# VH-VL binders against Laminin subunit alpha (LanA): the designs that were tried, part 5

Target 1, 191 residues: Laminin subunit alpha (LanA), of Drosophila melanogaster (Fruit fly) (q00174r1585to1775)
Amino acid sequence: SLLKHVSITTPEFHEESIKFDMWPVPADEILLNETTLKADFTLREVNDERPAYFGVLDYLLNQNNHISAYGGDLAYTLHFTSGFDGKYIVAPDVILFSEHNALVHTSYEQPSRNEPFTNRVNIVESNFQTISGKPVSRADFMMVLRDLKVIFIRANYWEQTLVTHLSDVYLTLADEDADGTGEYQFLAVER

## First folded at step 26 (VH-VL)

Design c3 (from d1 with heavy chain R60K K62Q P102S)
Fold by OpenDDE, fold request of step 27:
Structure c3 (fold): chain C 191 residues (1-191), chain A 124 residues (1-124), chain B 106 residues (1-106)
Amino acid sequence: as target 1 above (191 residues)
Amino acid sequence: QVQLVQSGAEVKKPGASVKVSCKASGYTFTDYYMHWVRQAPGQGLEWMGIINPYGGSKSKAQKFQGRVTMTRDTSTSTVYMELSSLRSEDTAVYYCARDRTSDYFSYSYYFDYWGQGTMVTVSS
Amino acid sequence: AIQLTQSPSSLSASVGDRVTITCRASQGISSALVWYQQKPGKAPKLLIYDASSLESGVPSRFSGSGSGTDFTLTISSLQPEDFATYYCQQYKHYPTFGPGTKVDIK
């Protein structure tokens, strides 16, 4: 079912855990087309300070073995429609959620208001932390990938966000044949 | 075995509110979403809304215009549906129905188990 | 919203008869369709999901077929206990139900 591939959620961050309050909207409401997801904030309070995230693992990878994602880059573009008076929401940009653990990534570059935001996150342990802010070993990171359930991509950065589109989501894998040339193999996102 | 037991019949006046309960048992409450569906006498079925075990919910907002509030009590495995500003057209049997999918991160929007129904009559 | 229609609205058949009920969607819903059976005074019972998958515990005389916009529920040999109203429901979008088909036993 398409309903198992994509989701939207509002996480509650605790000291050692994350609780995800899922948005129970049909997949058809989330998937605008084969490459674009939509989060509609119109039913939320205007000044809701909680972040929201797209869940995109199955949609993105469609693989049973997620370890192959190691060394690759998660790339995506966000488009926002929001008011100008909303405060900035502090939260991770990407969350790797496994059966037993959650790892978070915060990008150095952050989006600007009313501009498309393109991000690229290298899927390596040095780019992620535990919820408590601790570094992650390679071994632990690989376990998270092995048991990966969902990749969450942040959907809002400010209060008063009305709608967010997530598009051009790709996972690019490091080319094993590349000799430092920076070439990647692209895994196309398929529906 | 899976059981959904709803509260008893209600008689309300127009403008009042009604709150129907649905107690779930026989399965892991936190693994399934719950839906509300109503059926007017002699009529078909109408989906009202969905709620997850942690409180996230969506309702048929266009139809009910914010009159529907769904809540849950995880400690008692009970889901509640409150309908405010009742109208005569709200007279119906109200069902809670379990989502078919046993995954908190997924839902199907079709239903494998149903409560016995709660008749709500709205009359002046 | 996706609208569903059913045909016929009602029918009468004898025990042993083959019964066919049709459900049509206003737009393509792939295989995101279920069938319910509802008896008087009771909640609906799930029969078929994903257009053609038989729910556990449902007799094999029930079958579903179709995709896209046209779907069919078939009872290969009608039994006395099959007296009921049958509803189709789509779940590609927010759920909507067909108007129902009442099956009376002659």
Scores: ipSAE 0.558, ipTM 0.816, lowest interface PAE 1.2, mean pLDDT 91
Fold by ESMFold2, fold request of step 27:
Structure c3 (fold): chain C 191 residues (1-191), chain A 124 residues (1-124), chain B 106 residues (1-106)
Amino acid sequence: as target 1 above (191 residues)
Amino acid sequence: QVQLVQSGAEVKKPGASVKVSCKASGYTFTDYYMHWVRQAPGQGLEWMGIINPYGGSKSKAQKFQGRVTMTRDTSTSTVYMELSSLRSEDTAVYYCARDRTSDYFSYSYYFDYWGQGTMVTVSS
Amino acid sequence: AIQLTQSPSSLSASVGDRVTITCRASQGISSALVWYQQKPGKAPKLLIYDASSLESGVPSRFSGSGSGTDFTLTISSLQPEDFATYYCQQYKHYPTFGPGTKVDIK
């Protein structure tokens, strides 16, 4: 079904590429149910405090229409627990990964310890940067959406994170109407 | 030619630890996940865990959680398995086994090449 | 965990016989099943993956079939070098193995 491509990974960032230490965990262990994913950090070595990400794609996209996501929103909710004295981990909140490029986003709003965090990221080039922190053009952004392999959503924010659940993940597409209104920004899909 | 060469047999007392090595050659070490599987004398096979040699991410069978540590050294193309708090029931041949899938971003959980095995005997 | 059983636990057969070994899973695993051959004092050797696909270098007298919960390994014409214990293993989730079937040549 739509859950074919779920994973948990720890990225390694390089100036022109990103490589992954994918956790060798079966998809069925990541999926708690059809709407909730789990990352269990108690299975890591205690000194491994690297950031980790949920990898999702078919979970979010309708009929592989990557371009229609432009101007829409990626929304999700994280539920996590962490130790009292774990340090904050500096890392992007969302990564768009394609065969040609990887783009990163850091949200203004950030979670508080041990409280649910609901996030919404508008899928436009102005909200993303290259891995090296440079602006991305609309053309390059659209190339990533056209060949989007994985959307990575950050799973841990503090050292000593124990468990994180990801739920209520959806992507508003350009072809979807808001309740009671239709904004023209949903129609601005380039050829 | 792919080869997995393990360290020699060990005799340990209950409560001790053992560390078994597995040196890989004949392929790109970081492209394949590595597993540890054991076999008690006269018994069947039991999976213990898997490690990604690229970045060290791992999963362990629930039975061994808290007792098994898996590591790797990419400079020597070697994986290690350490089993602590040994009991007589841990007496077995321990195998490293290469995951069949040839990409560090993918794994299959079945094995095409095995080490020769390392006998670990736990006795008083 | 997904448990596997095998039948029979042991058998004796003559050279040239057709030998059939079964493996049953405690829940559906689609085709995510492999067969290994293990000779005394040696590491297991992969014979068949994806329930029915023959590993390179394995003689064509070996074949596998089945899906879901019931699987079969067949040796169409038993040879003297086929004396071994045969294990099934599932890979739908974390690996588990069947208890093995010992094949002796009369």
Scores: ipSAE 0.435, ipTM 0.747, lowest interface PAE 2.4, mean pLDDT 85
Fold by ESMFold2, look of step 26:
Structure c3 (fold): chain C 191 residues (1-191), chain A 124 residues (1-124), chain B 106 residues (1-106)
Amino acid sequence: as target 1 above (191 residues)
Amino acid sequence: QVQLVQSGAEVKKPGASVKVSCKASGYTFTDYYMHWVRQAPGQGLEWMGIINPYGGSKSKAQKFQGRVTMTRDTSTSTVYMELSSLRSEDTAVYYCARDRTSDYFSYSYYFDYWGQGTMVTVSS
Amino acid sequence: AIQLTQSPSSLSASVGDRVTITCRASQGISSALVWYQQKPGKAPKLLIYDASSLESGVPSRFSGSGSGTDFTLTISSLQPEDFATYYCQQYKHYPTFGPGTKVDIK
């Protein structure tokens, strides 16, 4: 299993920063099996309806900088297996978190309550914004990839969520050609 | 020097609530998760719950889900445990215990430092 | 929940004796097992973590072993200050404790 470092957390968004209130749950409350993570919102206070996120760390984050992820895709599937009532929550779908900065991706579309939600996010600066919603330069984006610490994937979309499963997480990698012009090769990894 | 200092002994009647405090010193309060563990007289230890002192997220043993409330105050480096609807079997020493792991992104679920304990007696 | 049992529930021993205490888990917990020492009126004290790792400041006469479901705490040469109750605790999941083993002076 490539899902070695998993967490569930609630971010607190500030002006230009983000801080995390991590759920203190055992790993086997998160790891449903070798390929599926679970967020059980019944472990949360009844009126706590803040967005929560799976924190995942693929094996690439510990070996090299992640420049090679540029141009690739982050892909995953969410299953809202129970308890998806209430008002829709507007928040980022994906957060790229580095030691010094965080970038967010927001689709602004509601997932279907009754069907799996499959998302694929191309890892390029045009698909991400700063926490305050501003465009990000390629240089700043590449710095986040270089120092990437955690990828956060949103676990709830409604105020009344009971259980969410995350499955089929992978990151397709891309390489640049030696001369700086590019075609990207996708490398599928299991997360 | 790491220190966990708890509030004094309490005597309560059945049906009341009790709130025990645990003041931490000698380390960065928000870097370590805090647990509550109790021990009835002459009996073993029973885990009650854990709180993240940074943001207040918590987990509770299922036995206590409807009766235990845990909070913290970062300005005073203090965690609190409140147990409601008390009954005679809640008579115990209540301990706060620091999670061994020094990273608020991580927790180990075993404890390196314990408070001195707070005796709570439930009698009519 | 993961149940822990300890054996024996109590024992009497003399200073210098080798003492072994066992802890059994109701399911596999790998090495996620700790041992605490508790004296009357005092909070528990961490002795061993990860089944066999000695906590800083704990005398080397204490040792732990085991993996999976069966674990032991050994005191190689019992000292007067070692008369206490010993608890195992698993941390593979939400914490649970063994019922304790009381070690008394003979």
Scores: ipSAE 0.426, ipTM 0.758, lowest interface PAE 2.5, mean pLDDT 84
Fold by ESMFold2, fold request of step 27:
Structure c3 (fold): chain C 191 residues (1-191), chain A 124 residues (1-124), chain B 106 residues (1-106)
Amino acid sequence: as target 1 above (191 residues)
Amino acid sequence: QVQLVQSGAEVKKPGASVKVSCKASGYTFTDYYMHWVRQAPGQGLEWMGIINPYGGSKSKAQKFQGRVTMTRDTSTSTVYMELSSLRSEDTAVYYCARDRTSDYFSYSYYFDYWGQGTMVTVSS
Amino acid sequence: AIQLTQSPSSLSASVGDRVTITCRASQGISSALVWYQQKPGKAPKLLIYDASSLESGVPSRFSGSGSGTDFTLTISSLQPEDFATYYCQQYKHYPTFGPGTKVDIK
């Protein structure tokens, strides 16, 4: 399959690292269909408003090495339902997680409650920062792409989130149009 | 050496609650998910739920939803399972069991180390 | 939930015998099946995972096979320490167990 493993996690950000409280939910409770993941917040403890993330295991020819993604785009569509009076949760929108470190991205555009939201994130160092908020050199960015373990995409933005769908996730490669060889990664069901 | 040591046997009346503890040693407590599994006398095994000892995220078997509470205390490397509204059919040996996968970021849903078991008897 | 059945429910065998125990799942679980051994008054012990892989320290006389819905645990030459109850468990989804197969002396 193009996407072998999916997860939902709640990160705990530390000065130079991220640790995860991963939801022990089997993949078939997360995979709604071939193109859509679901995060169901109704089973989380009612006072737990921590941010949660879809973890997607990128599937390219060399699974861990994604340096060819530099200059390309990560694209996805979010749709979530929530109550009307919850506050915004401050957290990164995308996390690139590798063996050595993690880089975070916060988009200028943010999803609205109860409306589909499509996002594109250009995979270049200027769109990312360290977990402590510092700029990233191109060299350090390329090291993360070389050893990329998982991409985390934020699942909740507002308190009182009930259900979030993540759909149409793909990653374009920088030279896709130039030679027509670039690959897309799509969410897939695996059993 | 990995060791899971559970609290002692308990006798309860119907409608009461029981809280069983499981103290882990010999490994990094927060790196492994912990499960609870029970076995009625002379019967087979029944999974009850799982907790991530890092951060406390949980899943529970549907049969026990609303009756089972799982918690942990990282300072003592201990997980707890509380079963409420006890019935006579809840009489069983209750086991904690360590998830086989050695990563707080992953779980397998099968178990390599088990506690010694705690007999809970619900009578009268 | 995914239901598991086991056959036989019990059997009697002699030391040196070949013993075969089957486990059937109510739906396909690919290879996500484990086997446990449990002796009276003791916690279960993991023998086989991923349908056919031996857990470290388990004697090679134990073997597992199968995929999909039908699985088999085989003990090629039964030893005195192998008299126990054997359970299968699936982990394709939330865990469920087979009802067990008791292996006794003949």
Scores: ipSAE 0.421, ipTM 0.748, lowest interface PAE 2.5, mean pLDDT 85

Design c3 (from d1 with heavy chain R60K K62Q P102S)
Fold by OpenDDE, fold request of step 27:
Structure c3 (fold): chain C 191 residues (1-191), chain A 124 residues (1-124), chain B 106 residues (1-106)
Amino acid sequence: as target 1 above (191 residues)
Amino acid sequence: QVQLVQSGAEVKKPGASVKVSCKASGYTFTDYYMHWVRQAPGQGLEWMGIINPYGGSKSKAQKFQGRVTMTRDTSTSTVYMELSSLRSEDTAVYYCARDRTSDYFSYSYYFDYWGQGTMVTVSS
Amino acid sequence: AIQLTQSPSSLSASVGDRVTITCRASQGISSALVWYQQKPGKAPKLLIYDASSLESGVPSRFSGSGSGTDFTLTISSLQPEDFATYYCQQYKHYPTFGPGTKVDIK
């Protein structure tokens, strides 16, 4: 079941919802090894300049209780091929997609064309908003986690992207020690 | 019951295009990916491509070199496969085949239901 | 692309016979293999998936086994309706089919 949730998709953003156009690529064509996913943009139409995202839910969490992700950090690294001459594509960096809602996150730090991009996103309501840009309450955020279907990680930031690798994907879970101080445990992506 | 009904036989000249249709019924059309598989006379089976419920598709690019176009009409529950620049070696029975998986976020790449096939003959 | 071979290419058997068909992959495909039955003028019919799982409605005389690169389809007792061509297909990567094994009447 883990492989079934490894995917690549192109989203269409609407006012309060997202429609995902799935790349029908076999899982083993996406998951190159236990730590690296690949998006081959040569599989798209030449004139397709839309954003694409990796779907990594079960592969990332390896559990059905998605509530445990609350307070944790989603960390990942993106590697891009060279030869990018296209314009920047405006889109969220991370999307939490549930049965009834989609929440988006846009990071302050954005990638550069000539180096790997490492991102870290704290999984809390203050880092997310609705598609229309509205704030999210803790209660609504927890509902999204409860009913979470897919976590999407952006795969391209510029037009004419050729290949993107997603690697070193981690979810760091927040917990408290005996003194009430926050500690973190790292969960690595595994096949 | 699940049914895939394809369009009738076609006879084309080299260089022409053919568009085969596959009408689905008996299930939720938008829940399943659709595949195209062909079989030359007396030969084996060859996978051609896949299309998702919303039009995203992938074809065997190395083999068909961009000659295959797959489309989907959700209003009529019909999938189309167009093959352009036809060659004699394109003579075959073409099948639509439903992907086994009913989850939009997953696909199996093996097939539980097949159309009856459409014979396409390419001859001068 | 993953290449599949089948053995034998054809065989003749009688009703009641035990029939075994082999499918070999050029590389490891775990259990991502299916078997189809095809009769003349008809579309293929799914028999086995995940190498050894019997599709619903398929008689129990059909069975699949194997993992990695070597797979087998077995018909424990051949019936008159079983005379057909059988194909293996892998779905670990983009689909490829075996060349088929024709089972005809002896």
Scores: ipSAE 0.482, ipTM 0.813, lowest interface PAE 1.2, mean pLDDT 90
Fold by OpenDDE, look of step 26:
Structure c3 (fold): chain C 191 residues (1-191), chain A 124 residues (1-124), chain B 106 residues (1-106)
Amino acid sequence: as target 1 above (191 residues)
Amino acid sequence: QVQLVQSGAEVKKPGASVKVSCKASGYTFTDYYMHWVRQAPGQGLEWMGIINPYGGSKSKAQKFQGRVTMTRDTSTSTVYMELSSLRSEDTAVYYCARDRTSDYFSYSYYFDYWGQGTMVTVSS
Amino acid sequence: AIQLTQSPSSLSASVGDRVTITCRASQGISSALVWYQQKPGKAPKLLIYDASSLESGVPSRFSGSGSGTDFTLTISSLQPEDFATYYCQQYKHYPTFGPGTKVDIK
């Protein structure tokens, strides 16, 4: 599945589920190099103002296995360009997608146009909600991690977005992205 | 068996629009992306675009981004391609072509089945 | 966009001859190359995918080879029904086609 590697999708949020409209972009057009993904919104219809996300699970792990750790950090840098006009698009920043569940995260810090934005999301239940906005128990969160299929990272925040680059995406088990320093604080996912 | 049946030949004047249809049968319509490829008389093949038969997302060749519109109707398993602002250079046989990959969550960008083609002639 | 060239543009050969057509890419495309056969008035037919994999139902006299930038289509023993134009196409990026090679049978 293309979702296991790199992809661009537009989610449609329903009451209890998410459906994804996949962008038919060749993988090599998305993956520019070993560390950078690209979404070209100029290829979309002019009036399409829906959110878009990068699917990046296997890209992050560089393995055939799903994420099996609890308490790590998802870190990434986003840089996007946009037109002079447009409104803010309301959507989650990160989506954890499993076979039967989806959890969403919205960050307090939001990116600005034409400036690199670095985000860090701790992979714990307190940072995520169900699609309907309900809190997630640790047990349920662990189930999502166990059955995790794709991590989606938001690609656009404003209408009339032109191009988005996602770079320096890391999944760490602790605060290790700070020059390799930090204390390991994680739990293995129960299978 | 897989079949892609396209609409009949069209004759248009410069500046007009043409809409070609492609009806698919013999397979699960929503599992395969559909492409459009054209061929001018005596010339080679030119890729125009791809459409997601389920969600409707599209990618278009840069040459056609401002003039081509692709749509689909899942209820009739039909894909449409509309080309506007026609020019004499748009005279060609237009093909719908099925993407080789049999998964909605993937695509290959090469083609295993083709429609019979639709001749579009643009002349004053 | 990736440009493809083919050599030769046309050739004439006799039944039983070994025919080789070359396709060259402007940049590396790994093995993301297919070959099509097109007969007059007909849509193209897929012959080879992933540079060297034979499509189901295609005669074994057809074979593909190559990787990176240089690819070849070979017909080991040309048959009368092989009269056609052959196109290479890359799918590493947005698809582009070679200009085609017309094969005439003597």
Scores: ipSAE 0.725, ipTM 0.877, lowest interface PAE 0.7, mean pLDDT 91

